# VHH binders against Outer membrane protein assembly factor BamC (bamC), part 23

Target 1, 338 residues: Outer membrane protein assembly factor BamC (bamC), of Kangiella koreensis (c7rcp6)
Amino acid sequence: CSWFSAKDGTEDIDDRYMKSQQDLELQVPPNVKQIEVQDRYRVPEGVIITNRNAKGKALSLDPPQLLLVGGDGVREDSEQSHPTVWVRHQDTPFMNYVSRFMMQKNIPVISSTEKQISSDWISDEDEDIFSQYIGSYNLDGQRHKVTLEIIGQNANEVAVQARNTQSQRLVDDKWVTMNTSKTVASQFLNAFLGFYDTERTKEARERILEEGTINVSLGTNSQGQIALIAERDLIAIWEHLPSVLEDLNLSVSDRDQSAGIYYFNVKEPETGFWAWLWGNDETNAKVDMEPGDYQIHLAATTYGVSMTFKDEEGNLLDSNLVTKIYPEFAASFKSRGK
Short names: E, the ipSAE of ESMFold2; O, the ipSAE of OpenDDE; V2, 0.75 times the mean of E and O plus 0.25 times the DockQ between their complexes.

## First folded at step 11 (VHH; framework vhh_6qgx_2)

Design g1 (from f4 with T101P; at its last look DockQ between E and O 0.01; V2 from the best seeds 0.00; counts 0 for: pae O 13.8 > 2, placed apart)
Fold by OpenDDE, look of step 11:
Structure g1 (fold): chain B 338 residues (1-338), chain A 124 residues (1-124)
Amino acid sequence: as target 1 above (338 residues)
Amino acid sequence: QVQLVESGGGLVQAGGSLRLSCAASGFTFSSYAMAWFRRAPGKEREFVAAISWSGRTTFYTDSVKGRFTISRDHAKNTVSLQMNSLRPEDTAVYYCAADSPGYYFSRPSEYDYWGQGTRVTVSA
């Protein structure tokens, strides 16, 4: 979520969801005595992947709507009868994150496979589990079981479905079966997605810090178009790119995390038409590009992340120009923008 | 004995169409997701399309979206791949695969059973 609010990508990962301005704070049941603020998530409105910057939109918890803005590369599968999202994922077994989520949130698990994890009963007695972070569904006198399941996978995405498999209500000191809720499932899924996003971002940043340099080469994207190829995962490049652009005296004007697009501006030279070529002005672009607005499209590839450059209209930049700016970008990535 | 037998491959001109079929036997067909993979000369095996156990959900690699259609027939224990607007880059050996318990993945290691493949050649 912080990717939509942070201009320079340097926002503290630990406070990302707590500081989000576009998301609503999760409601806590009245009987909750202890709230772990650090473990709480803010719930954004579910949006279509094509929507840029969903800031200011209201929270939607009603199925089939999901809180898609909380994660990179998340899109809804509306064809499913239960809350389902496609999540961009390539590096590690996806279900490890589900497992980690369950453990970290102290959610009891009754079964765990490579494709599915199912919870045990979660009730109002488990205040430290759901009530602090999941959402505004009623746990008072109720208990629920939930399942996260991989229902499909393509080259770069995993389809994850949430189900509320069982629900009971306490009546006269007896647990009575009640209808399951897609809302409960949706909220659970959203909680997980928030966790997932946070963990992935954290890991990406850690990798950047540990590995020291990002190697960039000139290559082609999946469409065969000229591109810069960075030998890191998509999230790492996404987080690092603002620093690179800044290092090159380019101004980030906007970004679309869902689409993997950075928008940046090349400033006009202050001291004449040729000042950016010959001038020592620290404010001028450090790349040989004409002033104007540009785009960088990021995509995961087998070899890392492709960065495809486009003009303000979305047309591919000339191959010669991309070749020309390559050394500057490569050098900046290698220096970590320092 | 588990068998997956592909058919329908052949030589076709660019822009043409082919329909591949895979006949399954020796396992509970209805419990498996089915998929098509392909291996072009000098390349690794790649995911093409998959269909869920129920047939309700289909998935495609980007390069074939809008051109290829995967379907299955539970009564006949077959999975098919309709390939339209074929391109030279579609030239490959196409393999049928089955994945239990009904979840389909793009990675070959997730599939339990494989066919021997059928060759598709698209001429320019």
Scores: ipSAE 0.000, ipTM 0.244, lowest interface PAE 13.8, mean pLDDT 77
Fold by ESMFold2, look of step 11:
Structure g1 (fold): chain B 338 residues (1-338), chain A 124 residues (1-124)
Amino acid sequence: as target 1 above (338 residues)
Amino acid sequence: QVQLVESGGGLVQAGGSLRLSCAASGFTFSSYAMAWFRRAPGKEREFVAAISWSGRTTFYTDSVKGRFTISRDHAKNTVSLQMNSLRPEDTAVYYCAADSPGYYFSRPSEYDYWGQGTRVTVSA
């Protein structure tokens, strides 16, 4: 796993977690002494961005808060009085991820509802690994209570807010109330967002690997153009499509995940007696397409994902061609892959 | 050999209390999350309560919040479920379960080890 690239070898604590991602045994070289790694209760590092906002936001004298944004559909809501992000989310109840985060990180919980989970006191004296990710603001002699809450929802997004609800510092062996902190709330929210991103990625990979069949049919996209239709979510098809193209001896030349586009090449066929003799014809494209560069545009639909084929210039391929290549694509999608 | 042994079940009047205990052996108790599940007559197993490996984090199904308390004792390798204000709807076989990461703590399929269960009957 790329999260553990500096941690080669067998990890006892993570073995059950990682077993669902790997279905083949991997050999370990003889006489290699593995260095044991810490368990998965440690939060992963995330991609950090500064607050971004619509034009004209007034500058704050407070230190900037760093919020993790994990790709498409995650955005900060800078108009809230507490750190808040909108997260694209569908299907499973969002609070299940908050509950799992609390449980996995051993965060004490005093209340939980379908919209809100509140912690008990968190401090460095808890002797856990999580406190290293709250940053330097969680200094010795301080303890905090924090809440994660869904404060809004629209069609496919939820607004998650973190609040630091109580803070105290140790003065002469007595806990004394101190002002709550947006920085503590932001650090807590970032820890959760890192966990959430990891979980969504793992779930997408597990769905791809554990499903026996991806059924693809001919249909139309939302603009009425001929397309291949898959009954899976966009992430699952995005992750599987390179394997399908490889199976058909088509080369991925580029991709743009934010636009949902794969670019691929159909090479000139090698034919004749010499190609047969040397086996070069076994690498020819398995679909009847003219040599050249093409695009596949993925879009979410109410039923799944549409895959629209276009030429190098972005023009829609003829429906007869799409119909002709469809059986090979459908067969490749249906085959259980890696 | 891993073993989870529940005890403390029995017959109790509605409004009464019971304390269930689960004795664990054959694994490193302090590295496992623990949970209680129950199966009512004619129903599937359902989540009741879970506690993290350190005991700091607990979760309860809504129908038992405020009435049931899960706890653990690392010195005795036991997890307990204090059940107060019992109702006839709490009648079930209660199972103790253990899972190393405790990740999907409300999903029965994620638990490595299970006890054989203890019957709790709450009469009207």
Scores: ipSAE 0.115, ipTM 0.632, lowest interface PAE 5.5, mean pLDDT 74
ESMFold2 (binder alone), look of step 11: mean pLDDT 85; pTM 0.876

Design g2 (from f4 with W53Y Y104W; at its last look DockQ between E and O 0.01; V2 from the best seeds 0.00; counts 0 for: pae O 12.0 > 2, placed apart)
Fold by ESMFold2, look of step 11:
Structure g2 (fold): chain B 338 residues (1-338), chain A 124 residues (1-124)
Amino acid sequence: as target 1 above (338 residues)
Amino acid sequence: QVQLVESGGGLVQAGGSLRLSCAASGFTFSSYAMAWFRRAPGKEREFVAAISYSGRTTFYTDSVKGRFTISRDHAKNTVSLQMNSLRPEDTAVYYCAADSTGYWFSRPSEYDYWGQGTRVTVSA
């Protein structure tokens, strides 16, 4: 079909620009950690965000007139009269995420179509919706209606636009119309983008976790040191490791994903009357290790991933110890997949 | 002992109306999003309508928008589905469901609790 060939054309990658020189730091509660800026950004002067129910708690600043565009899959469309971004998306109807955002955040909806969802009034009295997630200052005594709309779509991207359609302020117990705000629209769009990124990330990680059996063998890392070896990708092992440690009654004390390190603790065994009476299987570590703090260093290899065990000081564990604990770790990893 | 009990199903002529109710017990009703699903003969369950834990947010499948209204009553622990302008294609067993997360309200697999269903038949 020659007509479909013309419609299925994709733009050159060079025509898709990623904004990487933004001067502003973006903060989107509660999901700030899921959206990374590509370069150092600065918080604009004069933007203050107050959480009404958390007075005295930590406060954050969100930039006005600016959008969350720090990821490889999001770009601003500055030619639109209202805040608009193009979002990389395929596989699932995009409006499902807008609907879920409205539902999860308990945002009242007055209309919904295949390409547009419009809210009823939202105000600072809806702390969990407005002040925690979209961060607009001077919301006390104000209420707004906002709309999220798909205004464009191609095979790989969706253009999402936010509009603040009505705004009012409370004067002498009566709501009086005030000018609508691109700032409110931008903050609402940013809240949605934070939600969308979080949900997309969770779905991707759930797919990784649903993948097949995780078989772990005893072997050596690239430096010839004893290690546990899995023929799975690094992110799969990284995402499963907390559950494996928990299954073995070991506590994750810290982790550093950029270094590929998990820190965990082996607690002192229960020695009191209860250990005598019930055999101590419910709370004690399920591996034969001395109490203390340990590290697991993950490294990608040509054919999978290695897990190297180290003590608190970073010294390699005895190979006999690693061999003794290996069966319990292997069994726990295997039980996590199918 | 969580329980969702649907009622209000029956036989109705096309163009008529019916109101389904779902009584909930055994969990904190006000913390759950509620939904209605339906299963036509020989088909899988499909999403009909959902309502947020507070009742402020509602969604409907396209084929029922403007005809069906979901509502909830926290005092009675009840979610209802008012069905107007019924069509023969609305014939199905209707199920009430509860979801503590509310994040993926249109997927049956995301719902924690289900009722046994109530039958709705719409005759030509």
Scores: ipSAE 0.122, ipTM 0.640, lowest interface PAE 5.4, mean pLDDT 74
Fold by OpenDDE, look of step 11:
Structure g2 (fold): chain B 338 residues (1-338), chain A 124 residues (1-124)
Amino acid sequence: as target 1 above (338 residues)
Amino acid sequence: QVQLVESGGGLVQAGGSLRLSCAASGFTFSSYAMAWFRRAPGKEREFVAAISYSGRTTFYTDSVKGRFTISRDHAKNTVSLQMNSLRPEDTAVYYCAADSTGYWFSRPSEYDYWGQGTRVTVSA
């Protein structure tokens, strides 16, 4: 889904948060003392969120029943009986992020393994911040236990399932067992996914700052097609690519995070009679490409991230052309890492 | 041609051990998650164990945890299942399976390639 369009393609994650805050005011449950505005966004019902940073969306007090899917490397497994997503993940043990989430959100944990983390009772009395994320209707006079579990894994993704294992409601000052809810599980999973995305993005940015340069080489993608290979993680390249395109005087027209695609435009040279005399070289593409619309497909590889170039119809660009533009892209990636 | 060939099955007494092996050919073995399934008489095929493409992650059904160990050898393109402390309820035809997507599931439908199976019989 071509959900994200930016004229300049330089939208920072922080800007996205700011924009989201401007659109809708967050509702605050009663008796919530601590409000982290940065983590709160409204999510419309029935909408599949394809935002890279799902944190704000997931932290709505009125979250949708649907999982936050379509962001960077998140897809739903609808065949599961419980809320389940595949999350793109390669670098560190995935459950560390779950642990971090629990810790940062002050969620009590009763068990932790390499594949599963289970909470103790979560209630509005115990965790005010968590109430903001899950929703007041799930915690007001109620308490819940939840579990996150790895139920599948491939080279690039982890399948994570959320379960609401126990639920109780307060009746006459006594806790009484109630039915568990997939909604509670879904909301919890969404909250985690938002956290995860934020943390991954932060880490990626930190890496870029520390390493200073991104090395790009000419190679092949997983399909054997000619591509540029960047020696960084997918998130880092995704975040950095708009700046590179801008540096090359290419205009980002759209992006699809779920598919890992950037859309960009090569501008027509100003052909005015005086363009050669006065023409600000600053507006022309710095790459030798024909004017038109193009695509860059990003994918994680063993060696980093492949950038596959395609035309507006989705056809692979000629290998010679990709070879020709390689030095400019490589130079741009290298320069911005400083 | 893709082939998965199981071996190592047989008759064993309760408490005994067997080692199953599956030899893979015709595909890029190192990119695939591998799994063992079993089908007992009169029952449906069930998940037993899986190992990730890298071999770093393993998964087991609860009934075999602590008794069975799945491993793989990339050099030999083989996946193995060490079965210890065997029980009569472990009696089944054991199948090797490969997932072209590189991920493992407990559902048989997620796997692309299957062996013919090897029979394991555990006597009381």
Scores: ipSAE 0.000, ipTM 0.256, lowest interface PAE 12.0, mean pLDDT 77
ESMFold2 (binder alone), look of step 11: mean pLDDT 87; pTM 0.894

Design g3 (from f4 with W53Y F105W; at its last look DockQ between E and O 0.01; V2 from the best seeds 0.00; counts 0 for: pae O 16.5 > 2, placed apart)
Fold by ESMFold2, look of step 11:
Structure g3 (fold): chain B 338 residues (1-338), chain A 124 residues (1-124)
Amino acid sequence: as target 1 above (338 residues)
Amino acid sequence: QVQLVESGGGLVQAGGSLRLSCAASGFTFSSYAMAWFRRAPGKEREFVAAISYSGRTTFYTDSVKGRFTISRDHAKNTVSLQMNSLRPEDTAVYYCAADSTGYYWSRPSEYDYWGQGTRVTVSA
């Protein structure tokens, strides 16, 4: 039974890693109940344990998988010089989650673009729970700046990288520069991944309860023109739009899927003494538009799909008209589902 | 019951500065993220700036970064927008808004409470 030891002179990485994972898993609260994110600012508790001895450095650089509700779809990219993971993600703009993480966790922000967000100083004087995920030892008399950036993407995955860009420690009541840390970056990335997983799981449950609803807002397309915006993929909106038009008593007259264009008609209102006497006719258009032919141009955006309204000649409808018809379209989309 | 009251709008020459203020009442101010939106003549309401409930985290639309500063004062239950280096394109009605989550800080539909707006006019 003494043969149970795997390799002489070198601790078995699988055994050491398994034991470290067991210790980490025992420290994580396994019974975190449903917690509304907006009502609580605590991140899930977790301790990131890294091993940086000579033989275990590759294992110590792996980002921790601290996901509370189901964590498949995240894989490490060990070829990068900074902690990087590929995250399974489709259907919504990824940076919205990074922005929500920063705001909900009260992380100070110094810069923000559509591909990256950089923090201002994070220090041990923060009383929020976030320090538990970075590790209080790394923040004792220290402050750090961290960046999260999208460095790659494909149809179903996004590569997100964390960098510790500046670090300082307090010496004689003055902040002096110290070496940056991949451990700090990994801890920050893990905190974000925990937040992301919690939000995606909550949203998946909410989508099941909201089956058939499509939320539409008023905004602009990629050219800055007024448009209706939906956080759904282009094909879903394309397939539902005829039903939306029919709900509003508008006729689809043509469509060009490769160009992303629907053509529709607003017919003349039916008039007559009896229609006037009772005040409505269920076949008349439900939007306040002049009779005639119109176009809807669909385009994918960073945040979903834009729907741009144009007249028969292809001229943009004015913003007052689009704003006026928006509530009826939004209501019809909200009731639609596959 | 809830009230957001903007003040500080007016006429300003290009290159000038203006400070908007929004007084909040009827809800727990310290639990809400706050934002400023604006609507230019003939245009849609657009996001300008947002600030977290504690004041530590801020976001700005690209066209105002470096010129506008959002801040809040829990003792006075106010949120302010300092607007510097004003341009004619900044002419709009400015609205104060409050949201208990702040998750979709740039979306008007996600905000629970809105003020009536204050008009800012920037002349060439």
Scores: ipSAE 0.005, ipTM 0.444, lowest interface PAE 10.1, mean pLDDT 73
Fold by OpenDDE, look of step 11:
Structure g3 (fold): chain B 338 residues (1-338), chain A 124 residues (1-124)
Amino acid sequence: as target 1 above (338 residues)
Amino acid sequence: QVQLVESGGGLVQAGGSLRLSCAASGFTFSSYAMAWFRRAPGKEREFVAAISYSGRTTFYTDSVKGRFTISRDHAKNTVSLQMNSLRPEDTAVYYCAADSTGYYWSRPSEYDYWGQGTRVTVSA
């Protein structure tokens, strides 16, 4: 869509940025069949930010070991004596993800059932991929066994509990029993949750990629307001938009199909004790938007669908902001087809 | 009945100024982007300027940038084109147009309604 391209001899005096953005190439290559996603949730390394795979640092027990529930579809069950989360899950056996996690992280498994997987000894001898994802999980001179178990299930969620079942420390070249730790369990669970989120996201993206691509450009709606223009019919965009928002770590809060409006929320950055450790990038929206509620108004046009962005009050978002978020939306849509 | 009525055209010397006005009626003016087009003798109709429904955004063809200013008055349902530093090449019939659906502002086919035009002649 060449709305105000230089080729037409027209220039927006007020919004010069539109000219520069309209013909931008989508960031997602057309031949992408697989999207590599990093684990979104990392176990905090403690009070001090350290490099990944930091060796030799003692596990800090000072900070509270919070479960990573910032992801969509994960909530903590605080009533449990052991670290427990409810995870939204419906389509694939949940324990397959646990199995994959164990395999990918080279965690030895001693037992595996439909509801429970138990590790063998996890120690520092296994220069393991595991420590790369769980921060300062220091196993120096220690080894631990952990269990992930489904302890509850409803129609759309599973309750997953982590337990540190055995722990030993090395004393005079002998393994001696030590107390188990909820911290170890929490860290393990968090590591898994990060993996789970990554895998689910990857799978979702792969599904979308198989369907083709949707081209999105920066343009204007029928009222001359800045908007994203998607080269598909309204139904297609309506159906794909939730996935796009999810992909961008935006949460759909409501929708009005009759009005062609999506409501979504930009989450506040985690301000908890560990917020400063994770940087803004992993749990935050992939778009640079202020926390709050927003709207997307969809309208069918001859050329596709206009997506007009508004704030909670229904005011048009700043053109610069829309321009700023355009590449991310475009990239996300590109991975999505019919 | 939808009407766009242009006024303000005339003969002006090079370097002079004119202000064109277009009065709109018969449709919801505030819901439409407005534009000016022109057709010079022996040439095709070409885009000159456009203004969004709110007036917040304006667009110009390169040849008129810095010289022409498009504006609108919602209270009066009018769109205006202030033309300064006029040149002989600006000689044309100027048309007012209303756009409710299009994304291509420079494309005449995107506009729903058109005026009859007002003639602007710039003498050397």
Scores: ipSAE 0.000, ipTM 0.228, lowest interface PAE 16.5, mean pLDDT 77
ESMFold2 (binder alone), look of step 11: mean pLDDT 86; pTM 0.884

Design g4 (from f4 with S106D; at its last look DockQ between E and O 0.01; V2 from the best seeds 0.00; counts 0 for: pae O 16.7 > 2, placed apart)
Fold by OpenDDE, look of step 11:
Structure g4 (fold): chain B 338 residues (1-338), chain A 124 residues (1-124)
Amino acid sequence: as target 1 above (338 residues)
Amino acid sequence: QVQLVESGGGLVQAGGSLRLSCAASGFTFSSYAMAWFRRAPGKEREFVAAISWSGRTTFYTDSVKGRFTISRDHAKNTVSLQMNSLRPEDTAVYYCAADSTGYYFDRPSEYDYWGQGTRVTVSA
C-alpha cells in the first residue's frame, strides 16, 4: 500500500519552515534596536487579542484598556490590583526575557533582580519606541517609571505584574509629580507580552529547524478524547501546522491562538469521489475527509501537543475518521526531518 | 539518547519457550507502536509482531500466530515477546523497533528506532 508514501523527496526543512511563516513582520520604529522581528501584533481597541493574525483595525495609538491575551498561554489575572497575567513558561528563566525586552527597546533599567526589573525614567524621547509598536504611552511632557515583577509561579506558568511606580509631568520646565496610571502599566505589560511572544515563537522555530522530524502518534487529549499527539511544544506545533495542512492540500481558513484552534477547509474533489486516491490533481485533499470546514484544537500535554479534530459545529470527529487521517498527518509531520 | 535494548534470547529446544524483552529509553515510549522483527541467517529482516501505542491492538505474521504474544508495559517502558512452541525455523536475531506512525506495522522503513538484537536459536 505505497499510497501514503507521499514522501516527496528531500523537502528542505528550511523551506518548510519558511512556508509556515504566515504572520506579518513586526513594524519597529527606526531607532529601536531589535535583534529580529518577524511577527506583527495588531491590537484591536478594547478587545482581547485572540487571533495572532487579526484582520481589521490597525494598531491604535490610544492606550488599550485590556491586556493582550493573544499570545500562546497568556491569561489575565483579574483579581490583582495591578495589570497581571499568567504566562505559560518553562525551561529558561523568565526574567531573561524581560531583560532582553528592556535592552531591545532601549529602556533604561534602574534595578534588576530574579523577580523584578524596574525602569528608570521613560520620557517622551522614547515615545516612538512604544507608540509605533503597541500604542502611545501619552508621554508628551511626561516621564514614567515602570516595574515588571513575578508575583506567582507554578509548574508551568509565571504570574507577571506591571506597575507604574512613578510619574511626572513637565510644568514650567520643572518635573512635577503626577498620579501613576494603571493604563501606563497595562501598556507596558502589553509591549512586553508582544515581545515575549515573538521571542518564544522564534525560539520554537529554531528548535524545529534544529531537531528536524516531528513525531506524531495517535493518542488522547487531557479529556480522554482521541487526538494526535505531536512531540513538540505548543508553539512549535502551532507554527508548523499550516505547513502540514498545506502539504495535505487543506486550506487554513482561520486561527485562534489564544484558544489554540486552527480552522481549515477540505475542498471538493475536482475529479470525483476517488480523485484523492487516483488523481494526480495537486488540488485535491490528500486526506480522506468529507468536504467542509473543520477545526484542530491544540493543547499542551505531558507528552507534547494534542491535536483534537472537530467539525464545523465544534463536535468531536468520529474516532474512526481521526484514525483514518492519522497516517497522512503523521507522515507530513515526519517528512520534515529528511 | 534513544536506546532499545533486547534481552532474553538463547538456545532452546524445539517445542520450548522463550520470553524476549526490550527496554526503551530516550523517547516517549507511550507514543510509539512497538514491534519485533527477526533476521534469519541468509534471509532478510521480516516482521514478527507489533503492538499499538495503547496496547489494545496486536499484529502478527502468519507463521507465529497462536504461538507468539506481544505485550507492553508503559510503566516500565518495555515490550515483550512471549514465544511458545518454538520451531527451528524461528531461529534468528530478533530486533525490537519503535514506530511513531503506528500504521504500517510490517514495514521496517517506517520504524524510527531499532535495537541491536538478541539471538534466538532453536535446536531440532
Scores: ipSAE 0.000, ipTM 0.228, lowest interface PAE 16.7, mean pLDDT 77
Fold by ESMFold2, look of step 11:
Order: C-alpha cells, then sequence, then structure tokens
Structure g4 (fold): chain B 338 residues (1-338), chain A 124 residues (1-124)
C-alpha cells in the first residue's frame, strides 16, 4: 500500500482511511527547485513548486500523482502497468457508476461496454470543470483521451484500471501528438474514486431509510467482549450512529472510519437553578453514564455489526454499564419504526 | 408551465425505423439532461437512452445499443430518438424526461419533468 497508517494482520478492518491532508503536510524551504527533482516524496503534499516558467515542450516539475486509496474497500494494485485499484463492490453493475460519473462531469464518451468506457478528447479549454482536475498534464493547451476498464473481479471486488490512450498538445494552433501519461490516468482514476466514494455513502444512507427500524440486542463481539449487536451492515450502522448519538444528546467529538471508531462526549449534567435559568436540562445526556469521553468500536461480524463501548483510555466499559445504557441506544435505533 | 411533448410514434414493421421527437418548453432546455424511457404492456417504465445538457455524453440500455441514437437540438429545444432495426420487443409507450442534474440518468424517480408519452408498435 502507499500509506503507512494501515496495520498489517487485521482482518476486521477492510476500509481503513488515510489521515487528513493536514496530518501529512510537509514543510520545505522556498527556492529549492533544483533539489526538488532529486527528492522523492510519498505524501500528496509537502512538495513546493517555486517556478514553472519553462516554455515549449518542457514540463513542470510535478511530483507523481498518488492514487486515492481511502474509503470503502479501495486498495491499489501495484502489479499493473497502468493505474489500477481494487474496489469493494457487489450489488449494482459497477459500470453504472462509471457511466454516472461521465454524465455528471460532462465527459465526452465515444464508446461504452459492460467492462469499458472510453472518452473523446478532454482539454483544459473545455467549459466543464473536470478538465481542471487532471492536474499538471492538463496545462499548456493539452487534450487527452482516457479509458476506465474492469480488468478483473472476484466475489466482492472489482479491479478498475485507468489508461491515458491518446494525448496531444496545442502548438501554434495545431494539435500535435505527445506521449501518454500514467499521471493523467491516475488523476482521472482519482476523480472517479472520489465520485464513487460519495455514491456509496449516499446509497448507504438510502438503505438505512428504506429498511426501516434497526434492531439492536446485547451480545458479544468476535473477541467475546460485551457489545451491542445491530442486524445491519457496517456502512449502514456507521452512517446512522451519529443520528443515534444526537438523539441521546451525546456529542460526537471525532471519528476514524478506517479503524471503525466513533468518539463521543457525555456532558456534565445541568441541574437545579442554573438549568432552570438557562433551559439546559433538555440537553442533558439521555443515558446513565458518567460524564467524560468514550469510544464506540464498530466491527463487521458474521451476524451483523458489533458496537463495543470503551472509555477515553480505550478500556472496555463494565458489562453492567453497557447493559444499563443498552435500552436507550436500542430505542434510538428503533425510533424510525414506531 | 413546463411541457414536454413527444411525437413520431406509430405502427412499423420489424426491421423498420422511427424517429421520436420531444419538444420542450417552460424551462431552460440547454441546462437539462434529457432521456427517453419506455413502458411495455404489463411492465414497469425502463430506461432507454440519455443525453447530457451539452449533447457530448450519451448512454443507452443494452438492448438498444447500436440501434438507437439520442440527439438534441438547442436551437429547436428538442430531443430526438432515432430508432433503427426495430423489433417487436421495442413495442412500448415512449416517454421523454428532463433532469437538471443528469446525475441518476437511468432512474425514473430522479427526473424533474415528464412527457405524456407516444406509442410505438412494432409488428412481426
Amino acid sequence: as target 1 above (338 residues)
Amino acid sequence: QVQLVESGGGLVQAGGSLRLSCAASGFTFSSYAMAWFRRAPGKEREFVAAISWSGRTTFYTDSVKGRFTISRDHAKNTVSLQMNSLRPEDTAVYYCAADSTGYYFDRPSEYDYWGQGTRVTVSA
């Protein structure tokens, strides 16, 4: 993989995500253009490009484009000669997402099959905004043809590959052939992956709304620890849990989708005169928990999703406490079906 | 006052051709994706073809690829469906639809405006 944040040997975490760009920012001195061509950065940011005044066929000193591998089950296939990722998918024909992407971005299509969609020319002078996201290779009057293709599949994954099939540069009002680029292909693939991630998130929310109530029971996770068990898939619970926490007047303080963790806070109760004066008593936590910071660890299991509660240090909560708070959580999960 | 009016339907022999047209009014036609859907007797409405607002992006259901061509004319505010090599299973009421986003071009529930339909009957 390209990112270091993943931990090897963990089977329960299939869609860990990378840290935010801010967590990975690198700082370099200004005016290091000659040194930049010798540096090899692995992160998306941290490369300073100080001057791009070269003319003609000379190209900017851009870093290689990294593939976006965060989100729901996306991983790079480094063995392929063109940018390729394996994407978790099983319920809708995958190429429907590619087709919707092409329509949304107004990308011209010259061919479409069950396994492949190919564009006509995309240039930086097109009025659609997608051409501005191809990056440095779409500068200086360039146009490109790109193809997205399914090149492999297994039971739950599809391998999607991007190819830059033709490239031209505008020179003196004439389009002249230039070499194709893996960077252009990677930028195109990344644009699609961003779209795909958004679509899968929307579909997960739709499934929550269509499926009605969510049944939650007491049980154990795969390690035998007390947990709440939901009879739904991981994506559905991940998307619904913030609403449950809000219903219980619990504040989401952070979340880590790759680890499957929600962090939340139980506020100090406001009672007596000040609650009467300020009207704060209706905002008090609706669960019998001590004030403080807590974690909920979500994991897919063979029978649904386990939700394991932990304190701020990551230690398991007492089983008596989990049993005590379970009715309020279960009721909030079921509120839609009443 | 949005209106989509289909025309060009009728009876045709298998292997023949028809051209459907849809005249649009009451909205900014050049900003909308357009589509054709059809409903065969006893079946639900299904996607046939879609075209982006610019006309540069088109998609077709598998059963009509290579036989049908969707096009649009911004000067006339029309979208057309050229249907060649018609088969008896193409018999349906054909509907024109418009969607400001084009995002879910193959989902009928996502379309803002619909025509009343034009009947196409293809005889053996």
Scores: ipSAE 0.223, ipTM 0.699, lowest interface PAE 4.4, mean pLDDT 74
ESMFold2 (binder alone), look of step 11: mean pLDDT 87; pTM 0.886

